# VHH binders against Intracellular ribonuclease LX (RNALX), part 25

Target 1, 213 residues: Intracellular ribonuclease LX (RNALX), of Solanum lycopersicum (Tomato) (Lycopersicon esculentum) (p80196)
Amino acid sequence: SQDFDFFYFVQQWPASYCDTRRSCCYPTTGKPDEDFSIHGLWPNYKDGKWPQNCDRESSLDESEFSDLISTMEKNWPSLACPSSDGLKFWSHEWLKHGTCSALNQHAYFQTALDFKTKSNLLQNLNNAGIKPRNGDYYGVESIKKAIEKGVGHTPFIECNVDSQGNHQLYQVYLCVDSSASKFIDCPIFPHGGKCGSKIEFPSFSTNDDHDEF
Key: E = the ipSAE of ESMFold2; O = the ipSAE of OpenDDE; V2 = 0.75 times the mean of E and O plus 0.25 times the DockQ between their complexes.

## First folded at step 18 (VHH; framework vhh_7zox_3)

Design q6 (from m5 with Y100S W104S D107S; at its last look DockQ between E and O 0.82; V2 from the best seeds 0.00; counts 0 for: pae E 2.3 > 2)
Fold by ESMFold2, look of step 18:
Structure q6 (fold): chain B 213 residues (1-213), chain A 122 residues (1-122)
Amino acid sequence: as target 1 above (213 residues)
Amino acid sequence: DVQLVESGGGLVQPGGSLRLSCVASGFTFSEYAMGWVRQAPGKGLEWVSYISSGGSTGYADSVEGRFAISRDNAKNTLYLQMNRLKPEDTAVYYCAKEYSGSYSTPSAFDIAGQGTQVTVSS
């Protein structure tokens, strides 16, 4: 295969992962913060194709990134069942995507952590008055504009559906150049994960400030 | 362990049809989105189609209107009906399983099988 052209950098909203009919399991380290978490950093080609599993003999070596583990537990948690630490999830992301990135394990994980910080998604949404709250709906274009204002590049917004059938903010895609140095305009956006014009941004809490007495 | 076994490929003339099957085991099939990806010789992987656990479908622009994805949860089997085949559809076809709930970026789906070869030529 050829060298890849860009990365998708993908973050997910834990409440939207967990409120579907499939549900979720919190990691053994506990309930995640109410913040976006990293899904992955995924090499892609400009024509919509992608590489994967570029070194079948690689395996996750915890000693290569041990200084990052505490930060990854906070920012890259697994919500898969049964409850576990993050090692299976990180191994999956490394083997499938990281081996194609031209980064070593430490650089791969560090780079994703740095881009989460740089994207500042939750704060960018909050600056536009877009906050996690059950029962509130936000315009999808308003969400995109809030993130674009903070990051400088238009995101792709992926929605999923909660157990009640409501469309909700699920994942945010940003694009990173192939040297893993900076955000760029996405050469191509994904298909699928359609959002309606207005979507929920759920919280883990069943109460919100409007219902407090 | 997750196992995905593809079958139904073959050599076919342009304009012909094939139906691919994928038998799944090692997970609760009905709870996951499934999809098809393909790889032409010397090229990267390319998304073809997906079907959610609830039956919603999506297709790449290059196959929309010609291919139909379906699933039979009782048989743990995913299908791809391919009609009006073109030489550019020549590839190894893999079925893929959702890993983490992302169904809009097919690079997030996992393959586990050896695939089935589809060759469209005259």
Scores: ipSAE 0.467, ipTM 0.779, lowest interface PAE 2.3, mean pLDDT 88
Fold by OpenDDE, look of step 18:
Order: sequence, then C-alpha cells, then structure tokens
Structure q6 (fold): chain B 213 residues (1-213), chain A 122 residues (1-122)
Amino acid sequence: as target 1 above (213 residues)
Amino acid sequence: DVQLVESGGGLVQPGGSLRLSCVASGFTFSEYAMGWVRQAPGKGLEWVSYISSGGSTGYADSVEGRFAISRDNAKNTLYLQMNRLKPEDTAVYYCAKEYSGSYSTPSAFDIAGQGTQVTVSS
C-alpha cells in the first residue's frame, strides 16, 4: 500500500495563466501550444492533508527520463519568469511531490504525460462546443459536464482573474488512484478558486502583449 | 532564491493567543498568494489559511473564526493571528507561497522555511 490515498492530477490553461497581472514568461523552447499543460501529479490524503519532500536527497536526474524531455517540453512547460527550459520546474515537482509517489523519476513523469493524453481535456471541451476564444464565456457547470463526459469522473475547476476582474478557466483537477493506474472520483476537492457561474476560456494567440519571452 | 522565515511560535495554554510572522524575500511578495500550513508529528501537512494577492482570505474549518491571516506588502510580511488556541492546534507552522498561480489546493503552496513550533498545552 502507498503512504497516500490518491493523486491530484492538475492541468493548467496557459492563456489564463498569462492573462493576469502577474508576469508570464514563455519557455526557452518556444511558445506553448494552445492546449492544456501539466502542472503536477500530487500525492494527497483523503482527509485533505498531504505529504511532500519525502526524500530531499533525491535530486532530479535528467538521465533517468531523457527519453521524455522533448515531450515534457511540449506538455509540461513552465510559464514562470525568468524563462526556462522546464528543468527547474520539473525538479520542484519531483522533489516536492514525486518523491512521495513511490514512483521513480521516469515513471512519475511518464505517468503524468499518460494521464494528460488520457484526459484529452481540450478535445472533450471542443466536443461540447466549448472552444477557447477571447470574449466567449461558458457555464462552469457545462465545462465540468463536458470533461466528466469524456473522462468519466467529475473534475474540479479552478479559476483565476484577468486584469478586468473576469473569472477565467485556469486549472482542471482530476484524481488518480494511488497506484497511478486510473482516474477515480476525487475523495475530496480543493477549497479555493471558486468560479463564477460564467467563466472565460481565453485564446492564447491574443494574449502576447502581456507576455515576456 | 525564495526565502521565508517564520517566527512567533511558542508554548501557550489552551485559550491563549499567538501571532506568527513570516518575512519573505527573493520574489515580488505583493504578486503572490501566501498561506499557512501546519504539520503535527507523524501526520501529513494540513492547510490552515491563505490570502490572495488581492487580499481574499480563506480558512480551514478547524480554525475559522479563531485565526486571522493578513499581510503587509510594504514589509514583505505575512501574519497569522491565532486566538482561542486548542491542544489540537499544536504543530509546526510553515509560511507558504504559491509557486504557479494556484492557491486553491493547499499542496500547491511552496514551503521554504524551517517553520515555527506552536505548542498548546495546559
């Protein structure tokens, strides 16, 4: 048995990340795709507590997952400033969360990549007629339903706020069983990031004026 | 490099009060949501409270009405006023920073400091 109950699998919408008052820096590898990117795979307890930094001596070793790096650059980019190639971000995620997952580095990152593919969030939304476009707003329940229909489990939607005060789709939380084998119903949802009834699904292509790269 | 230095912990009797402080450096403090998390011996980390960059606050049910989070952006300092303390509040308290624009999930906060011990005992 694992020393945790489940994973939060968190994906972020890059356009919403960058459409805030906070700085946004494109990766050195290039502008992110207009698609969801991975934020993390986080062990969690069913009571809302969590483990972290379970092995502070387990530094990131690129040789352990070199075959995944090109894929990670596309699917797991960092938008934090200063611009980076993602290694610092991945190191943070590994040390904080991965070391508690009972997975090795390769399996941890591979698992996250696999679940991104399996969730197919953007396609699920598109299938419901929900498409990224500046000025378009969608019901948060409609977004949840669209994702649930595709994934088979209810997601948690986190919103952030743009410079105009509008709520926008920022992150999607799904839950994965402790064996990292399948999506499950979330035993517990996060407490914050409540969305309004209608939220924006912005397009990345029109948000470049606020980005640094 | 992000630095968070906690202080203000100590030993208090049940019903007592403490005020924790956290001095932040290495980033633009005012742009980030901050929070407090705590860990009792042998237990996982527990979310206590958060404050967004805009000043919105949230609290765990167990501390709601007893704790108050605040920030002074001019001083790069985060505070936690803890009133009506209970033995179950005993833990190491950590100052936490959001690291990727998310603060809805407690585990999304980044802990950088050593924490400050809070012990509530008669």
Scores: ipSAE 0.700, ipTM 0.876, lowest interface PAE 0.6, mean pLDDT 92
ESMFold2 (binder alone), look of step 18: mean pLDDT 81; pTM 0.830

## First folded at step 19 (VHH; framework vhh_7zox_3)

Design r1 (from m5 with T105H; at its last look DockQ between E and O 0.62; V2 from the best seeds 0.66)
Fold by OpenDDE, look of step 19:
Structure r1 (fold): chain B 213 residues (1-213), chain A 122 residues (1-122)
Amino acid sequence: as target 1 above (213 residues)
Amino acid sequence: DVQLVESGGGLVQPGGSLRLSCVASGFTFSEYAMGWVRQAPGKGLEWVSYISSGGSTGYADSVEGRFAISRDNAKNTLYLQMNRLKPEDTAVYYCAKEYYGSYWHPDAFDIAGQGTQVTVSS
């Protein structure tokens, strides 16, 4: 297998995740912040293909990144059901993607956390007057530009669809160089997840159905 | 335990057709998005198609218009109709179950089966 060319650094908008037909479960650690959370840091080839599970023997070891756990709980939560503390999610991300990154566990998770901070997506959007509000729609291009202005590189915006058929801001893809040192222009953008011209930027609603903690 | 068993692969000439099947077990099939991922020899994994639990579909540009994904929830079965096959479609095709987040991005899918070999050659 060839060395990977870059990382996709993917962040998700929790409110959009939960505002779908899909079940949403808040982490056992509590309701996620009204902020982007990390989905993953994924090695990728420039042709759009990807490696995975590069070392199946490298199981997640919490002791390797214990100092990051509290931060990860806040910034890298799982919204999948059943509700979890994130360990299964992190294990999946590590085994599937992290093992292909040439980073150790601590470096892998730290890197993702650092890039979340560096990207500062919510602030970048807010700076452009784009704020999460239920029922508010924004141009997808405006969102892209706002992020680009802040990060310095063009993002890929992935949309999901709510129960009413409206597109909403779901995930933001940024690219990171193979050395995990800086954001770069994406050599290739992901397939699918196309957004309409205007997309919702929803906020968490008070829904008792999501309170499983 | 999640089980995905692919079948339907084979050797076909360019322009030919195949229909892949994937029988799922170990989870409530109807509640999850499913997809197909393929891997050509010596290459990385490539996303092919997805179908959401609601029936929404997506395709890679390379297969758009030629492939059709479908599902039969009553049979816990995922299908991929492949028409107008090309040599570049040669790969092991894996059925994939939604893991987290996106239903279209391959990184959000789990591959559990052994895959089925599709070879397109004259």
Scores: ipSAE 0.654, ipTM 0.845, lowest interface PAE 0.6, mean pLDDT 91
Fold by ESMFold2, look of step 19:
Structure r1 (fold): chain B 213 residues (1-213), chain A 122 residues (1-122)
Amino acid sequence: as target 1 above (213 residues)
Amino acid sequence: DVQLVESGGGLVQPGGSLRLSCVASGFTFSEYAMGWVRQAPGKGLEWVSYISSGGSTGYADSVEGRFAISRDNAKNTLYLQMNRLKPEDTAVYYCAKEYYGSYWHPDAFDIAGQGTQVTVSS
């Protein structure tokens, strides 16, 4: 419905998902690209509350978005265990959040895919010399400013901890207007997900390549 | 199949106390973070509290200092001690299991039970 105030659009860094005590499982389609991937597009209220499961009988229907599946496998993979083809993850996101979005299934998934492309996160970070590299730490404010320069809006940065207890870049939140048409300034940022002043931006590999940043 | 059964709600006057319980089954309880989410009539869902598998806790600003989350891994049971209750605490309270980490966001925890009604009224 149109009762909500905005969306969080949330992307995750796969290496940080996997580099924790819980680890991860790659999709049945294989190891994901070294790029941000979509977590979800979540209707929210300005007061920090949210709706969910707005139509419990609206099951995911693959035929409604079959043309998007290959792109979603690349850009919206599940890293949860056990390994899967993504349909359970997309069903969870649709049932919990998409049913509250006022978009049909195809529009919901297409919109999230379009916002990933529009956000251009990895390139915006690279333009500021911020690259995934094991053993390197970056200032959280530098990360925020690099993304803001490219997107025009300040993100929220969520960290998690690796198996050694170090904070690492995990998820990036951007806000989208309730019509799902454009990025906006976030009316409210999430509470929690604390980062230190400097955090890792890990790579899947044991060693980073030697590229200049 | 994840099952969460909440109990312990009721009617209480402002300033009173209640203790909620949640019995869990269908997963290895001790391996997951658990939490409480609530929904007041006509309002959206609100995160209340979490407790990690290792016992670390967090609380929403609105309840910190008044509510205490705890777990008994031997009994597969999650608790919420609610003290100094206010009318704005009136809600259905849901036990929630970690889906996506132990942070405060809408996708961090999933509910599976019917919840337990807490009504704080003078």
Scores: ipSAE 0.687, ipTM 0.880, lowest interface PAE 1.1, mean pLDDT 89
ESMFold2 (binder alone), look of step 19: mean pLDDT 87; pTM 0.890

Design r2 (from m5 with T105S; at its last fold request DockQ between E and O 0.80; V2 from the best seeds 0.83)
Fold by ESMFold2, look of step 19:
Structure r2 (fold): chain B 213 residues (1-213), chain A 122 residues (1-122)
Amino acid sequence: as target 1 above (213 residues)
Amino acid sequence: DVQLVESGGGLVQPGGSLRLSCVASGFTFSEYAMGWVRQAPGKGLEWVSYISSGGSTGYADSVEGRFAISRDNAKNTLYLQMNRLKPEDTAVYYCAKEYYGSYWSPDAFDIAGQGTQVTVSS
């Protein structure tokens, strides 16, 4: 692999994937938890370009990361149709991005799982009073500040649009240094997926907020 | 199974135009978003444009206003009209099929073809 400058570490909000016009299928293990899930860990250059498919012969070998599979099913599900067990999704992420990371398969997947835990996104949002609830709107700057308070670095917030035209929290980008050891300030933010000033944070569940009693 | 065959590249002077084509097979073309990515000599990949299954389009800042993406679902063909070409547009251009997530990120589209070379030089 050639040198790259940093990783984007990208997490996705499942409810925002599934409430658009796009088809959405739950994993074969069932409806995902109401939590952020990993989308990917992507080597990138500071100029906004990226490497991919750095070793076309390096197929996913399940025996290399078998101890991680149950945790990956929980934390790295695919919402693509048709429903699946995740192996196709992880194979794609490994072949396209992981082969460019200078990590072996086990280290690649373990690193992403560790950064999800370290980012602690849902709890950091909750600490600021930002909770998933249909019909509630939050300032995008408040979301960024809540995550920055917990992680120490400003995230990029990607929005999408539900089937009724409402902007909503969709993906969160954090940046990781090229040695995969720590979060860093992003050298460049992604283009596209911009938010309005206030956005939804939707829930899979009926909006009643009764679990706080 | 997915096959994407790019064509229409070539050598052109600055300010010129080219029209790229991509013939798709192995999937129901009209059901997927399609995109173009490019790779300049010695550089990484760069997203260029997308067109959704419904016909909505988007462009990288570097090409907006100069490039136009289109599709012909009856012919399973994706197009990229490139006008006012600059030396900075020199790259291999790849047609790409929707994968997952967003339409403009490194994970949005998958390449399946060999690409077509575009060279913009005096």
Scores: ipSAE 0.796, ipTM 0.915, lowest interface PAE 0.7, mean pLDDT 90
Fold by OpenDDE, fold request of step 24:
Structure r2 (fold): chain B 213 residues (1-213), chain A 122 residues (1-122)
Amino acid sequence: as target 1 above (213 residues)
Amino acid sequence: DVQLVESGGGLVQPGGSLRLSCVASGFTFSEYAMGWVRQAPGKGLEWVSYISSGGSTGYADSVEGRFAISRDNAKNTLYLQMNRLKPEDTAVYYCAKEYYGSYWSPDAFDIAGQGTQVTVSS
């Protein structure tokens, strides 16, 4: 069967994303919060492959989830260029991944928002004394344990590399069961983005070198 | 509108070679990372390879050492040299343009074309 096995629920750290050689564009709604934001909720197979674009005719309909827009702007901002209010990004996520989830648009976006709240990543890290600060480095295992303690399942920590070659906490992967009801142990982890033993947990800097509005 | 046109697929025996091409239009090709993804019959999509705008490359474990991605910005063309082909390499291969996120992730690249069929069989 072509039914997917689980979801990757991916959250990103905006400060790390923007602290690379790649382009970073703040949303037109404003600078992202100093918090994890949702990247995506992606149906996946246990072998690491994925379905996409399961219904090409299912265009994003803002009226289906208008009650969530304000919350999505805060919790699911787009850092893609050119700058946008999020609708283009959400449309991309829906058409590419959401159409394969067996959820309607409202349920898809609501589910992601709920799991962001449930995971409470920043608080879990703070509880372990891990706080965002430029120049501060933490053990990747400490980060994993802190999140595991809060969520109850082992996360995958994905790192990117800043202009100086330092590894940064970029994204956190959690897995959700196919019914979108609970976190589960990940059957498989992503291929790349492996971290060194110690990684930076940066905060937004005042440097304008790579930021576009 | 973004257009990607794949070519170069075909039927080859195990151990054989193919070179795929992808011609891009509708955007500034040189400014974007490009990638290849593939889909075998009855299976999901998988990432194969990427090349950044700066020329940095990455490969899936299954193709590392056998496949080579390259680009010609003057021709707006992406290539995939496939050597030592195996039956498990049989799939439709899609050229894809960078969208957002890590290059190996399901969300990194967008498919625009119809792909090209690669069949490896004795």
Scores: ipSAE 0.916, ipTM 0.961, lowest interface PAE 0.4, mean pLDDT 94
ESMFold2 (binder alone), look of step 19: mean pLDDT 83; pTM 0.851
OpenDDE, look of step 19: ipSAE 0.893; ipTM 0.949
ESMFold2, look of step 21: ipSAE 0.793; ipTM 0.915
ESMFold2 (binder alone), look of step 21: mean pLDDT 83; pTM 0.848
OpenDDE, look of step 21: ipSAE 0.892; ipTM 0.949
ESMFold2, look of step 23: ipSAE 0.757; ipTM 0.905
ESMFold2 (binder alone), look of step 23: mean pLDDT 82; pTM 0.844
OpenDDE, look of step 23: ipSAE 0.875; ipTM 0.941
ESMFold2, fold request of step 24: ipSAE 0.715, 0.745, 0.761; ipTM 0.890, 0.901, 0.908
ESMFold2 (binder alone), fold request of step 24: mean pLDDT 86, 86, 86; pTM 0.871, 0.874, 0.874
OpenDDE, fold request of step 24: ipSAE 0.915, 0.915; ipTM 0.960, 0.961

Design r3 (from m5 with A108T; at its last look DockQ between E and O 0.73; V2 from the best seeds 0.70)
Fold by ESMFold2, look of step 19:
Structure r3 (fold): chain B 213 residues (1-213), chain A 122 residues (1-122)
Amino acid sequence: as target 1 above (213 residues)
Amino acid sequence: DVQLVESGGGLVQPGGSLRLSCVASGFTFSEYAMGWVRQAPGKGLEWVSYISSGGSTGYADSVEGRFAISRDNAKNTLYLQMNRLKPEDTAVYYCAKEYYGSYWTPDTFDIAGQGTQVTVSS
């Protein structure tokens, strides 16, 4: 029926986006919460290939998902420069990936929001004593096990490098079945963005001040 | 507006070589990671290679040792040297620009050009 095998569901850690040499820009709605945010929900094939831009004429129509916009501003912010209201980012994700999903716009965005809630990443890490704090390092296997305990499936962990050369937790990949109904084991993991054995989990609020959120 | 113009494709025999070029405009080329993706007839897109703004490179297993990505920031041009070509390398090749701060996940690279056809046939 659908023309792909599974989704990657990808969330990113805002502090790790912003502390690289490129830096970032906060959304026009202000500084995001210190929480994982949605990057996207991406149809993929089991052989490591993917579809994209499956209907170039299906432009983003805000009226189709207007009830979700406030929630998306919180959970799907753009950190790209210049500062924006997120619509350009959501349009990119829809046109490139959502048009290949077999979901309409409302269902596409709602489904990603629901999977962010179900994944519960920050709480699952916190339950294992893994907390954001500049200068704290954690074993990558401990991060994977904490998420797997809460979600039931092993994630892929993508790292990036901050402006000081430290490897850090950047994105978390979980896999979703092609009907967009549940998490599954990933048929294949991405091959980029490898982590070392220990990585930083940086704070986004301030250097090491956790009280402000 | 981002523009990427691919060229250098053609028909070659197995074992042959081609050099693909991609001329970029509409952004500061040197600040972004760039890459190549390809699409064989009737198949999905496949990541081929990336090069970071700092010059670090990566390759898909299927092309490692045969292809070489490079960039010339003064000319706003990305290259792919393709050696020892095989029939399974037949595809349209697209130049891709990093989008949203990630270049380790090929799905987040943007194509903007029409691509260049590479056909490897006896």
Scores: ipSAE 0.605, ipTM 0.842, lowest interface PAE 1.4, mean pLDDT 89
Fold by OpenDDE, look of step 19:
Structure r3 (fold): chain B 213 residues (1-213), chain A 122 residues (1-122)
Amino acid sequence: as target 1 above (213 residues)
Amino acid sequence: DVQLVESGGGLVQPGGSLRLSCVASGFTFSEYAMGWVRQAPGKGLEWVSYISSGGSTGYADSVEGRFAISRDNAKNTLYLQMNRLKPEDTAVYYCAKEYYGSYWTPDTFDIAGQGTQVTVSS
């Protein structure tokens, strides 16, 4: 197989994740911060295709990145049910995508953490006056521009849909060069949920439907 | 354990049709988005189509208007009707289950089955 061309670095908005008809379970480590969390760092080809599971024998080894686990719990949580500590999620991401990255486990997870910090999405949005608040809607283009101003590259915004049919900011795609050194312009944008012109940027709300532990 | 068993592939001439099926087990089928991905020889995986648990569908541009995804929750079965097939549709087609997220992305599906070969050739 050919070497991959770039990474998708994908961050999700937890409140939007949980504001759907699908179940949401907070990590066993606690309720996520009202901040973007990492979904993944995914090798990709320029033509939109991707590699996966490049080394099925490379199981996740916590000892390889033990120093990162606390940070990962905060920044890379799983919101899937049942509640988890993130290890299963990280294992999935590593085996499916990380093994194709040419990075070792520590470097792979560290890279993602670094780019989360570097992108500083929430701050970039806040700088533009875009703040998470239930019932507040923002132009998708405004969101893109705010992120672009901060990161220096155009993001792809993916939306999901709440129970009322409203589009909300769900995920932000950024592209990283194949050497995992810097953000780049995305050679191609992913397929994903299209956003309306206005999308909600929700905040966490008290909801009995969610498992906090 | 999640199991996805694809079937319905075969050899067809350009312009022909096939209907793929995927029988799912090991999870509550109706609660998950499902999709189809394909891989041509020597190429990476490519998203083809998805259907949400609510029935919303999406298609890759290359198959839009030609392919139709559907599901029968009572039968735990996912379908892909492929019409007007082209040589470039030649690939192994995999049934995919959403593994994470409340909304579909091409990379958020797990492949569990062996896939079914679709060959479009004169």
Scores: ipSAE 0.784, ipTM 0.900, lowest interface PAE 0.5, mean pLDDT 92
ESMFold2 (binder alone), look of step 19: mean pLDDT 86; pTM 0.868

Design r4 (from m5 with E98Q; at its last look DockQ between E and O 0.86; V2 from the best seeds 0.83)
Fold by OpenDDE, look of step 19:
Structure r4 (fold): chain B 213 residues (1-213), chain A 122 residues (1-122)
Amino acid sequence: as target 1 above (213 residues)
Amino acid sequence: DVQLVESGGGLVQPGGSLRLSCVASGFTFSEYAMGWVRQAPGKGLEWVSYISSGGSTGYADSVEGRFAISRDNAKNTLYLQMNRLKPEDTAVYYCAKQYYGSYWTPDAFDIAGQGTQVTVSS
């Protein structure tokens, strides 16, 4: 079936992204906020498989979502190198995933932005006393519960590993129904990215070797 | 331009083995994680395996213990040794270059090649 079953709505923690062996480049628009940013909104099947590149002719058209660009720069930045303004990243997300969503470009990006707002992850964590601090560790279950309390659905927490081998809160997966209308319980969680019992919720380091601009 | 050219696919009986190869060009191969994804007929894409630039590997549960990913940076080549093949392994296999984020997600890798057909049938 060409029809997907649900969306993964994935948000990343920029500080964790940059605290790995991977290269990290701040957007040309500036250093990301110490807040979750959008990675993507991905159509997915219940069996864990996914569609992609459903319309290769549907190139990104900035005019279709020009009113969202400023908000996207803030909430949907790319941390990949080389530093970029996000357009390449958004183009990739659109062509690879968005074209499979049955949404137009504006709706696709707006939807993701809306769900970021709705999820309010950082606030939900803060409400539970979970705050980003270097060297502070939290129980992964506590993190999950905090998010669940706020969002109403169980998230999947993906961890990455810093240079010292510590697990960090890297990405949060939420699921959205196929109509892109509401959060749902995830029919299936992603493979991999398992977290230890305690994970770091880091803040941006003042002494990082990242390309800021 | 990134180019990935897969080869090594074919028809094999259950229990058989194949070794897939992928020759990469257009980027510094050694600096990127690489992976394999596959798509069975009428199904979506699924992650199969990855190998980081540092050589760390991961496998889907369905292929763990049967498949082995490796790379030769000097040859810009990615490999997938597939042993004890099952009919369920029938798919087009794509070599994939790391794009963004983790190694096992829908957005982890970009495919650029035509893939190579693997058919496991008695």
Scores: ipSAE 0.855, ipTM 0.930, lowest interface PAE 0.5, mean pLDDT 93
Fold by ESMFold2, look of step 19:
Structure r4 (fold): chain B 213 residues (1-213), chain A 122 residues (1-122)
Amino acid sequence: as target 1 above (213 residues)
Amino acid sequence: DVQLVESGGGLVQPGGSLRLSCVASGFTFSEYAMGWVRQAPGKGLEWVSYISSGGSTGYADSVEGRFAISRDNAKNTLYLQMNRLKPEDTAVYYCAKQYYGSYWTPDAFDIAGQGTQVTVSS
């Protein structure tokens, strides 16, 4: 049944996950591409509350989405330690959030993959001259407008703090209607993770390649 | 196995106070952020508060100034001091262990216990 109001569709920037004091672990499939990756697709209510674990008996069944696994490894990696092949992360996302979505497992994962492609975040930022570069700062409003131009809806931008204390672009929230058919304006924004007026957009490739040797 | 055991709930008049406790086991408590989430009857989950491994704290707007989260790493125990309680605070309160990402999202924390009931009524 469909008893929630909308989805948050949340993507994260891997460099900003990994350059905090906690660091990260790459998936067993290797270092992720320098691109946004899916964090989750989360049913929510418009009052800011959410459902979870709507069917504790619906365990992840790899055979239901096996055709998607290669694409999910690329687009939906976990950066948590220890390194994994992603099945633990996807099982968590399914059991906690997917079981509340009114979608079956294949549709749930396919829908998130389709919305990542449709959002086209990295290209939309690049079209506005906003590129990953260590030491460069961008206006948060410029980031929002670049994404809005490409997607048609204003995102919520979440920041975190690197190991040197710099605020940086971390997660991007877009909202999806309860039928999982299109982006919508968010009925409500998340509480925390506020940014200053200017933030970093760190590069994953240059710093990481040098320091791993 | 991760275990979180909540206690300290009860029936309280509006304006009253309660202190919730959560005893943790099965993981290195001091390494993780911890949080409280709650669920009112017939409603969804909502985030209440977090405390990082380093002791920094955050609160939902609805409870800021009234609730205080704290931790005792030596006792593997998380606390929530709840003051000036309102009927709107009536819920089952769950202690939760950091999972992934930000502290205030639905994905931030995992519940492992049965929770403790707080009822604020005249």
Scores: ipSAE 0.779, ipTM 0.913, lowest interface PAE 0.8, mean pLDDT 91
ESMFold2 (binder alone), look of step 19: mean pLDDT 86; pTM 0.869

